# VH-VL binders against Putative bifunctional riboflavin kinase/FMN adenylyltransferase (ribF), part 30

Target 1, 179 residues: Putative bifunctional riboflavin kinase/FMN adenylyltransferase (ribF), of Geobacillus thermodenitrificans (a4it50)
Amino acid sequence: MKVHEANQGLTLPGSVVAIGAFDGVHQGHQAVLRQAVERSRQLGVESVAYTIDPPPRCRFQGSRMLTTLQEKLDRFAVLGLNHAVVAHFDERYAARRVDAFIRELTALNPREVIVGQDFRFGRNREGDVALLRRHFPVRIVQTVCCADGQRISSTRIRELIERGEWEQSTVLLGWPLSS
Key: E = the ipSAE of ESMFold2; O = the ipSAE of ESMFold2 at other seeds; V2 = 0.75 times the mean of E and O plus 0.25 times the DockQ between their complexes.

## First folded at step 20 (VH-VL; framework fv_axatilimab)

Design y2 (from u5 with heavy chain S106K; at its last look DockQ between E and O 0.74; V2 from the best seeds 0.00; counts 0 for: pae O 3.3 > 2)
Fold by ESMFold2 at other seeds, look of step 20:
Structure y2 (fold): chain C 179 residues (1-179), chain A 123 residues (1-123), chain B 107 residues (1-107)
Amino acid sequence: as target 1 above (179 residues)
Amino acid sequence: EVTLKESGPALVKPTQTLTLTCTFSGFSLSTSGEGVGWIRQPPGKALEWLADIYWDDDKYYNPSLKNRLTISKDTSKNQVVLTMTNMDPVDTATYYCAHRPYDFFKGYPFDYWGQGTMVTVSS
Amino acid sequence: DIQMTQSPSSLSASVGDRVTITCLASQGINDYLAWYQQKPGKAPKLLIYDASSLESGVPSRFSGSGSGTDYTLTISSLQPEDFATYYCQQYYDYPLTFGGGTKVEIK
């Protein structure tokens, strides 16, 4: 797997791009990432994970990062992604975030952009994906639930860890915590 | 489209607990990226942020007031509730609730505000 | 805590004047800066977000500029409806903090 910073000038003749913060690369994230790998093979193009470091909610006092950047990238590689593109939202994108993001994705020539059901792009209350769909074909992957029907999320996993519920948090995460 | 409205008592006595309810429409706290915050403004003075709550139940409090504030939501009723304990005359202010969205990259400022509710703390 | 220092605290101006209001942050806030307008008895209204992006429905005579710690709101040609109090606010980090306000009055 090749790792790139956003704005490194990566250009591909075609791709399938999965977008997300992917903190922890939990089972819900894995559904999105695996679909990107599967679709890229079907279309004969390369798969890309486009991610942010640090995740937006983790830089605020109420959230803690589930993985280091390197741990996240290692998990992408295990899942079979061809590329990872890492964006840094505090530095490069402050004034021109939407335009820069669209330009970076455009250079990848995405045949599909894959996001989870909870993905948001822009401030719009009318549709979370509508701004992105102006530019690219977008596929939405349904929310993954645990056995009790609750959504698997980084927030839920952080809460379990904070309460000391390590066994349940590992089940939802899908990776061992001891690494 | 998006509207918010504050409700609660206009008068409270010192030491009492204030409970304010924000009722909103045009968005849901079941929807990823949605948040509601509380801001107050003493008469003739600047705005002061109090607390935020988000769709995933993350909560943030002004540290200078943290021991006195509790924020919660009732998603089914489109309501957010702020409780402030041990009220004092210095807490006399107009209290606003306001909408604050997040997207994949970042949070945004308060784009829709309620009309505000004036709370006076006196004997 | 990120302190926001707003100046001037008050100014008097005539219709047609160019008005400039400054907001200084105690540390870099990476363009996470909003400007609000508030008229007496009303809630604040968002004018500018991300330091320079104009909110929908806000007249183009309003503009924001600056970076790092230094930010400016400009009203290029003051109109009668612009007499109000203006606040800056950072949303880079918690706690969210506002400037002290600038009251723009009719001369």
Scores: ipSAE 0.305, ipTM 0.741, lowest interface PAE 3.3, mean pLDDT 85
Fold by ESMFold2, look of step 20:
Structure y2 (fold): chain C 179 residues (1-179), chain A 123 residues (1-123), chain B 107 residues (1-107)
Amino acid sequence: as target 1 above (179 residues)
Amino acid sequence: EVTLKESGPALVKPTQTLTLTCTFSGFSLSTSGEGVGWIRQPPGKALEWLADIYWDDDKYYNPSLKNRLTISKDTSKNQVVLTMTNMDPVDTATYYCAHRPYDFFKGYPFDYWGQGTMVTVSS
Amino acid sequence: DIQMTQSPSSLSASVGDRVTITCLASQGINDYLAWYQQKPGKAPKLLIYDASSLESGVPSRFSGSGSGTDYTLTISSLQPEDFATYYCQQYYDYPLTFGGGTKVEIK
């Protein structure tokens, strides 16, 4: 798997791009990433995980991140991604974020952009996701829930770890705990 | 049509616990990226941030007040509740709730505010 | 904590004047800076976000500029409805912090 900085301008002749913060690469994230790998094989193009490090809220609660960046990238590689593109939180000035993001994605020539049901882009979820769709075909993957009907999320996994619920956290995460 | 409205007591005695409710419409805390914060303003003074809560129950508190504040939500009622213990006359202020979203990249500022509720702390 | 310092604390101006308000952050905030307008007895109203982006429905006579630690709100031609107190606010890091305010009064 090749790893790229988002602003270095990776160019591909075609791709399927999964977008997400992917903290922990838990089973909900894996549904998105596996679909990107499967779709890329069906379309004869390369798969890309586009991610951000760290997610904006995790910066303030950094001890609560499920994985380091390298651990996250290693998990992408295990899942079979061809490329990872990493956007850095502090590198991107607030006023130019959208332009740079669209430009970075455009260079990848996406045949599809795949996001989870909880993906949010901009201040108006549906309106700003529609902006993304004006540029690229977007596929939304449904939220993955555990047997109890509760959604799998990085926040829930972090809470389980803080409570010492190691077995439950490992089930939702789908990987050994990072530390 | 995002609207927020604060409700709670106008008068609280010193040492009592203040409970304020923010009732909102035009968005839901079941929606990814949505958040609500509380801000106060003593009469004639500047604004002071108190706490934020997000759709996924993630919470942030002003560290100068952390041990006194609790924030919670009831997503089904479109409500956020702020509790502040051990009230003192210096806590006399107008209390606002306001909408604050995040997206994949960043947080945004408070784009919609309630009208505010004046809380006076006196014996 | 990131300290936000506004200047001036107050000013007197006439309708039609160009008004400039400055906000200094104690460290770089990467353009995560908002400006609010507040009239007496009313809630703050968002004018500018991300240092220079105009909020929907805000008149174009309002503009924001600056970067790093130094930010400016400009009203190009002051109108009667613009007499208010203005606040800057950073949302780069917790705790979220506001400037002390700038009261714009009728001369």
Scores: ipSAE 0.519, ipTM 0.828, lowest interface PAE 2.1, mean pLDDT 87
ESMFold2 (binder alone), look of step 20: mean pLDDT 93; pTM 0.952

Design y3 (from u5 with heavy chain S106H; at its last look DockQ between E and O 0.58; V2 from the best seeds 0.00; counts 0 for: pae O 3.6 > 2)
Fold by ESMFold2 at other seeds, look of step 20:
Structure y3 (fold): chain C 179 residues (1-179), chain A 123 residues (1-123), chain B 107 residues (1-107)
Amino acid sequence: as target 1 above (179 residues)
Amino acid sequence: EVTLKESGPALVKPTQTLTLTCTFSGFSLSTSGEGVGWIRQPPGKALEWLADIYWDDDKYYNPSLKNRLTISKDTSKNQVVLTMTNMDPVDTATYYCAHRPYDFFHGYPFDYWGQGTMVTVSS
Amino acid sequence: DIQMTQSPSSLSASVGDRVTITCLASQGINDYLAWYQQKPGKAPKLLIYDASSLESGVPSRFSGSGSGTDYTLTISSLQPEDFATYYCQQYYDYPLTFGGGTKVEIK
């Protein structure tokens, strides 16, 4: 898998692009990423994970992340992604302006853009997906729930780890815990 | 149309626990990226952030308040509750709740505010 | 903690004046800065987010500028309804912090 910085100008003749923060690359994230790999193979193009580091929320401690960036990228590689494009949250990132973000995606020539049900890049999720759809075909992957009907989320997994509920956290995550 | 409204006691005695409820409409804390924060303002003084809670139950507290704060939500009632222990006359202020979303790239400031509720701490 | 130093604490101005208010952060905040207007007895109202983006419904005479640690709110032609207290706020990192406020009064 090849790793790129978002502002480096990667250009592809075609792609399927999955977009998300993907902290932990848990089972819900894997649904999005696996669909990108599957669709890219069906369409004969390369798969791209477009991600951000660190995750978008402010945190008092850096240890609230489920994975380091390298661990996240390693998990993308295991899932079979051809490329990862990394945007940085704590830098002056031109894609914070919508037009720069659209230009970066356009250079990847996406046949499809795949996002999770919870994806946002503005204050109104529906409006932001509509903007993306003016430029690209967008597929939304539904939120993945566990057997209890609860969402699989990075926050839930962190809480389970903090309580020492290792078996359940590993099931939701789908990877061994980092040690 | 996003609206928020604070409710709770107008008067609290020193050492008591304050419980404030924020009731809101026009958004849901079941929706990804939605958050609610609490801010207070002593009479004639500047604003002070207290706590945030998000849709995924992630929580942030002002460390200067020494573990006196607890924030929680009831998503089914569109409510956020702030509890503040060991009240002191210096905690006399107007307390606001406000909407604060974030997205893939960054967080946003408080874009919609409640009207505020005045809480006086006095014997 | 990121400290926000706002100046001046107060100013007097006439209708039609150009008014500038400054806000200095103790470290870089990557344009995660808001400006609020607060009238007596009312909640704050968001004017500007992300340092320079005008909130919906806010008159174009308000503008924000700056980067890094230094930020400015400008009112290009002061109107009678603009006499209020103005606050800056960073939302780059927790704890979220506000400036001390600037009271804009009729001269």
Scores: ipSAE 0.226, ipTM 0.706, lowest interface PAE 3.6, mean pLDDT 84
Fold by ESMFold2, look of step 20:
Structure y3 (fold): chain C 179 residues (1-179), chain A 123 residues (1-123), chain B 107 residues (1-107)
Amino acid sequence: as target 1 above (179 residues)
Amino acid sequence: EVTLKESGPALVKPTQTLTLTCTFSGFSLSTSGEGVGWIRQPPGKALEWLADIYWDDDKYYNPSLKNRLTISKDTSKNQVVLTMTNMDPVDTATYYCAHRPYDFFHGYPFDYWGQGTMVTVSS
Amino acid sequence: DIQMTQSPSSLSASVGDRVTITCLASQGINDYLAWYQQKPGKAPKLLIYDASSLESGVPSRFSGSGSGTDYTLTISSLQPEDFATYYCQQYYDYPLTFGGGTKVEIK
């Protein structure tokens, strides 16, 4: 897997791009990432994971990150992604962050952009991807729940870890705990 | 149309606990990216941020208030509750709740505010 | 904590004047800055977000500029309804912090 900084640019003749913070690369994230790998193979193009470091809001609570950047990238590689593109929050000014993001994605020539159901882009109140769809074909992967109906999320996994619920946290995460 | 409204007691005695409720419509805290914050303003003074809560139950508190604050939500009722312990006359202020959207990149400022509720702490 | 120093604390101006209010952050905030207008007895109203983006429904005589630590709100031609107190606010990092306010009096 080849790793790129978003601000240095990667240009591809075609791609399938999965977008997310992917903190922990838990099983819900894996659903998005595996779909990108599978679709890229079906379409004969390369798969890309587009991610942000640090994940949103984790910069305020750094000790609560489920993975380091390197651990996250290693997990992308295990899942079979061809590329990872890493955007850094400290390199983005508020008014330009959307334009920069769209430009970076456009260079990848996505045949599909794949996001999870919880993905939020812009100030849209209903949490939809309509702005992203103005620019690219977007596929939404449904939120993955465990058998008890609880959603799989980084926040839920952190809560389980803090309570010492090791079996449940490992099941939701799908990897050994990083610390 | 997004609206927010604060409710709670107008008068609190020193050392008592204040409980304020923000009731809102036009958005849901079950929707990713949605958040509600609390801000206060003493009469004639500047605004001070108190706490935020988001759709995923993530919470942030003003550290200057030294764990006096608890924020919680009831998504089914479109309500956010702020509790502030050990009230003091210096806490006399108008208390606002306000909407703050957050996306993949970062949060936005408070775009919709409630009308505010005045809370007086008697000495 | 990021301190927001706002100046002047008050000013008086005539209708039609250009008014400039400044806001200084104690560290860089990458344009994560908002301006609010607050009239007596009312809640604050968002005017400018992301340092220079005009909120929907806000008159074009309001504009925001600046970068890094130094930001300004400009009212190009002051109107009688612009009597208010103006606040800047950073949302780059927690805790979220506001400037001390600038009270604008119309002569």
Scores: ipSAE 0.569, ipTM 0.837, lowest interface PAE 2.1, mean pLDDT 88
ESMFold2 (binder alone), look of step 20: mean pLDDT 93; pTM 0.953

Design y4 (from u5 with heavy chain Y102W; at its last read DockQ between E and O 0.84; V2 from the best seeds 0.70)
Fold by ESMFold2 at other seeds, fold request of step 24:
Structure y4 (fold): chain C 179 residues (1-179), chain A 123 residues (1-123), chain B 107 residues (1-107)
Amino acid sequence: as target 1 above (179 residues)
Amino acid sequence: EVTLKESGPALVKPTQTLTLTCTFSGFSLSTSGEGVGWIRQPPGKALEWLADIYWDDDKYYNPSLKNRLTISKDTSKNQVVLTMTNMDPVDTATYYCAHRPWDFFSGYPFDYWGQGTMVTVSS
Amino acid sequence: DIQMTQSPSSLSASVGDRVTITCLASQGINDYLAWYQQKPGKAPKLLIYDASSLESGVPSRFSGSGSGTDYTLTISSLQPEDFATYYCQQYYDYPLTFGGGTKVEIK
């Protein structure tokens, strides 16, 4: 797997791009990432995981990340991704952020962009996914739930870890816990 | 159309606990990326951020007030509640709730504000 | 904590004047800066976000510029309804912080 900084302007002749923070690469994230790998193989193009470091609100909490960046990238590699593009928060500017993101994705020539149902893009509720769909074909992967019907999320996994519920947190994560 | 409205007592005695409710419409805190914050403004003074709460129940508090503040939500009622303990006359201010959205890479500023509610702390 | 210093604290100007308000952050904030207008007795209203993006419904005479630590709100041709106090606010890091405000009075 090749790792790129978002500011280096990776260009591909075609791709399938999965987008997310992917903190922990839990089973819900794995559904998105596996679909990107599967679709890229079906379409004869390379798969890309586009991610941000640190996860958006985790840098304010200091110790709430489920994985280091390297651990996250190692998990992408295990899942079979060809590329990871990492957008670092400290290297990004808010000005014209939507246009900048669209340009970065356009350079990857996505045949499909794959996101989870919780994906947010831009400011308003009037077209998070619809704004992306003006530029790219977008596939939405359904939210993955645990046996009790609740969403699998990085926030829930962090809460289980804080309460010391190690067995349940490992089940939802799908990887050994990092410490 | 996004709207927010603050409700709660106009007068609180020193040492009492203030409870404010923000009732909103036009968005839901079940939707990824949605957040609500509380901001206060003492008469004639600048704005001060108090706390944020997000769709996933993440919470952030102003560290100068952290032990006095509790924020919670009731998504089914489209409400956010702020509780502030041990009120003092210096806490006299207009209290606002406001909408704050995030996308997957970072947050945006407060785009919709309630009209504010004036809270006076006095005997 | 990121401190936001606005200048000037107040100003008087005539209708039609170009007005410039500055906001200095104590460290770089990567364009995570908003400008709000607040009229007496009213809630703040968002004018500019992400340093330079105009909020929907805000007149085009308002603009934002700057980078790093130095940011500017410009009113290209002051109108009578622009009498208000203007606040900058950073949302780069917690705690979220506001500038002290700039009161604009129409002469």
Scores: ipSAE 0.685, ipTM 0.872, lowest interface PAE 1.2, mean pLDDT 89
Fold by ESMFold2, last read:
Structure y4 (fold): chain C 179 residues (1-179), chain A 123 residues (1-123), chain B 107 residues (1-107)
Amino acid sequence: as target 1 above (179 residues)
Amino acid sequence: EVTLKESGPALVKPTQTLTLTCTFSGFSLSTSGEGVGWIRQPPGKALEWLADIYWDDDKYYNPSLKNRLTISKDTSKNQVVLTMTNMDPVDTATYYCAHRPWDFFSGYPFDYWGQGTMVTVSS
Amino acid sequence: DIQMTQSPSSLSASVGDRVTITCLASQGINDYLAWYQQKPGKAPKLLIYDASSLESGVPSRFSGSGSGTDYTLTISSLQPEDFATYYCQQYYDYPLTFGGGTKVEIK
């Protein structure tokens, strides 16, 4: 897997791009990432995971990351992604942030962009997907639930870890906590 | 249309605990990316941020208030509650709640504000 | 904490004048800057976000510019309804902080 900084200007002749914070690369994230790998193989193009570092609000006191950046990238590699593009918070500017994001994605020539059901970019969820769809085909992957019917989320996994529920948190995450 | 409204007492005595409720409509704190913050403004003075709460129950507090603040939400009632202990006359201000959205990368500023509620701290 | 220094603290201007308000951050804030208008007795209203993006419904005579630590709000042709106090705010890092305000009085 090749790792790129978002500001390096990676260009591809075609791709399938999965977008997300992917903190922990839990089973719900894996559904999105596996879809990208599967679709890229079906379409004969390369798969890309576009991610951010750190995950939203993890750079502030009171939030904990489930994985380091390197652990997250290692998990992408295990899942079979061809590329990872990492956007760093301190290297990005708020001015024209939507246009900058679209420009970065355009260089990847996505045949499909794959996001989770709760994806947000910009100030409105409906506008986020509609905005992306003006430029790219977008596929939404539905939320993955655990055996008890609850959504698998980074928030739930963090709560289990805080309570010391190590076995259950590892099951929902799908990876060892110490990687 | 997004609206927010503050409610609570207009007058409290020094040392009492203030409880303010923000009731909102047009968005839900069960929706990814949504947040509500509290901001106050003493008469004739600048705005001061107090606390934020988000859809995933993450909370942030102004550290200058020495752990006097507690923020919580009741998603089913579309409410956010701010509690501030040990009130002092210096805390006399108009208190606002406001909507603050985030996307998967970063936050935006406060785009919708309540009308504000004036709280006077005096004997 | 990121301190926001706003100038001038007050000004008087005539209808039709070009008005410029500046906001200096104590460190770089990567364009995570908003401008608010507050009329007497009312809540603040968002005018500009991300340093230069105009909020929906805000007249085009308002504009934001600048980068790094130095940011500017411009009103290209002042109108009677623009009498208000204007605040900048950074949202790059916690705690969120506001400038001290600029009171604009129309003669």
Scores: ipSAE 0.678, ipTM 0.874, lowest interface PAE 1.4, mean pLDDT 89
ESMFold2, look of step 20: ipSAE 0.670; ipTM 0.865
ESMFold2 (binder alone), look of step 20: mean pLDDT 93; pTM 0.949
ESMFold2 at other seeds, look of step 20: ipSAE 0.652; ipTM 0.865
ESMFold2, look of step 22: ipSAE 0.647; ipTM 0.860
ESMFold2 (binder alone), look of step 22: mean pLDDT 93; pTM 0.950
ESMFold2 at other seeds, look of step 22: ipSAE 0.631; ipTM 0.853
ESMFold2, fold request of step 24: ipSAE 0.659, 0.676, 0.648; ipTM 0.861, 0.868, 0.862
ESMFold2 (binder alone), fold request of step 24: mean pLDDT 93, 93, 93; pTM 0.950, 0.951, 0.951
ESMFold2 at other seeds, fold request of step 24: ipSAE 0.595, 0.641; ipTM 0.852, 0.857
ESMFold2, last read: ipSAE 0.603, 0.670; ipTM 0.852, 0.868
ESMFold2 (binder alone), last read: mean pLDDT 93, 93, 93; pTM 0.951, 0.950, 0.950
ESMFold2 at other seeds, last read: ipSAE 0.603, 0.590, 0.628; ipTM 0.841, 0.847, 0.859

Design y5 (from u5 with heavy chain G107A; at its last look DockQ between E and O 0.71; V2 from the best seeds 0.00; counts 0 for: pae O 2.8 > 2)
Fold by ESMFold2, look of step 20:
Structure y5 (fold): chain C 179 residues (1-179), chain A 123 residues (1-123), chain B 107 residues (1-107)
Amino acid sequence: as target 1 above (179 residues)
Amino acid sequence: EVTLKESGPALVKPTQTLTLTCTFSGFSLSTSGEGVGWIRQPPGKALEWLADIYWDDDKYYNPSLKNRLTISKDTSKNQVVLTMTNMDPVDTATYYCAHRPYDFFSAYPFDYWGQGTMVTVSS
Amino acid sequence: DIQMTQSPSSLSASVGDRVTITCLASQGINDYLAWYQQKPGKAPKLLIYDASSLESGVPSRFSGSGSGTDYTLTISSLQPEDFATYYCQQYYDYPLTFGGGTKVEIK
């Protein structure tokens, strides 16, 4: 798997792009990422995971991320992604975030963009799935729930870890715990 | 069209527990990326952040007050509740709730504030 | 915790003056910096976010600048309605912290 910085201008003749923070690469994230791999194979193009490091809420001083960046990238590779594009927050991104994002995605020439049901970007009236659909074909992957019907999320997994619920957190995560 | 309003007692005795409710409109805590925070301001003094709660029930507390604070939400009622235990006269302040969203790339500051509610802690 | 140091704590100015308020963070905050205006008895009002982005409806005489740890709010030509207390606030990391405030008074 090849790893790229978002602002370095990766260009592809075609792709399927999965977008998300993917902290922990838990079972819900894997549903999105596996769809990207499967669709890319069906369409004869390469798969891309477009992610951000660190996600905004994970900057909390307590460092509550489920994975390091390298652990996240390693998990993308195990899932069979061809490329990872990593966006890092810096001051050059803040002012033109939505425009830069769309431009970066356009260069990947996506045949499909795959996001989870809760995907959101841009402040209020700017970015959302509808905006993304004006530029690209977008597939939404349904929320993944465990056997008891509860949603799988990084927030829930972190809470389980903090409570010492190791068995349940590992089941939801789908990988050995990293912290 | 986003509005927030604080409600709760104006007077609390020392050692009592304060419960404040923020009722809001123009957004929902069922919507991904939405959040509400609480900030207080003692008379004539600077602002102090207390706690945040987000749509996915993620919560953050000021560590200097963590053992005294509880934040919760009732998404169906468009309400956020802050509980603060063991009140002391130094906690006399105006308490504000405010809207604070985030997205895939960034967090944002408090863009809409309630009018504030004055809470006095006195015997 | 990220400490926010505002200066000056107060100033006196006349209508038409250029006013500059400085906010120093104890570590880099990557432009996650807001400026608020607060009038007596009122809630704070957001003026600037992301260090330099003007909130909708805020007059263009307000501007924000700076990066890293050093940030500035400038009022290019002070108006009567601008006499208020101004606060900076970082939202880079928890706990969220505010500067001590700068009271702008009529000279």
Scores: ipSAE 0.390, ipTM 0.774, lowest interface PAE 2.7, mean pLDDT 86
Fold by ESMFold2 at other seeds, look of step 20:
Structure y5 (fold): chain C 179 residues (1-179), chain A 123 residues (1-123), chain B 107 residues (1-107)
Amino acid sequence: as target 1 above (179 residues)
Amino acid sequence: EVTLKESGPALVKPTQTLTLTCTFSGFSLSTSGEGVGWIRQPPGKALEWLADIYWDDDKYYNPSLKNRLTISKDTSKNQVVLTMTNMDPVDTATYYCAHRPYDFFSAYPFDYWGQGTMVTVSS
Amino acid sequence: DIQMTQSPSSLSASVGDRVTITCLASQGINDYLAWYQQKPGKAPKLLIYDASSLESGVPSRFSGSGSGTDYTLTISSLQPEDFATYYCQQYYDYPLTFGGGTKVEIK
């Protein structure tokens, strides 16, 4: 798998792009990423994971990442992604994020963009799925729930880890705990 | 379109628990990235952040008021509830709820505020 | 905790004056800084986010600048409706903290 900075001009002749923070690459994230790999193979193009470091929630005190960036990238590689594009949070992205984001995606020539049901960007939904669909074909992957009907999320996994519920957290994560 | 409104008692006795409800419209806490916070302002003094709650039930509290605050939500009613235990006359303030989202790229400040509710703690 | 030190605490100015308010953070906040305007008896109103971005509907006479720990709100030509108290606030890290406020009064 090749790793790229979002600010670099990666250009592909075609792609399937999965977008998300993917903290932990938990079972819900894997549903999105696996669909990107499967669709890329069906369409004869390369698969790309577009992610951000650090994840948005980890910008707050008291939140911890489920994985380091390198651990996240290693998990993308295990899932069979051809490329990872990493956007780094900095003041540049905060100032112009929607336009830059669309330009970066356009250079990848996506035949499909795949996002989870909970994906959002831009204040007041300016950069929501509808905007993305004006530029690219977008597929939404349904929220993955565990057996008790609760969603699988990085927040829930962090809570289980903080409570010492390691067996349950590993089930939802789908990987050994990082630390 | 986004509106928030605080409700609760105007008067509370020392040691009692204050319960405030924020009722909002124009967004939902079932929607990814949405959040609501509580801020207070004693008469003639600066603003003080109290607590935040997000769509996924993640919660943050002002550590100076730790153990006195509980925040919760009822997504079906578009409500957020703040409780504050052991009220004291120094807690007399206007209490605001406010909208605070995040997204893939950024954290945001409080962009929409309720009109506030004045809570007086009797001396 | 990130302390926000705002100066001056009050000032008197005339319509048409240039007004400058400063806000110092006790550590770098990476431009996660907001400015609010508050009139008596009203809730704060967001003016500027991300240190320098104007909120929709805010007049262009308001501008924000600075980086790192040092931030400034400037009103280029004060109008009658601008007499209010102004607060800075960091949203880089919890706990979220506000400056002490700057009351802008009619001279």
Scores: ipSAE 0.348, ipTM 0.746, lowest interface PAE 2.8, mean pLDDT 86
ESMFold2 (binder alone), look of step 20: mean pLDDT 94; pTM 0.954

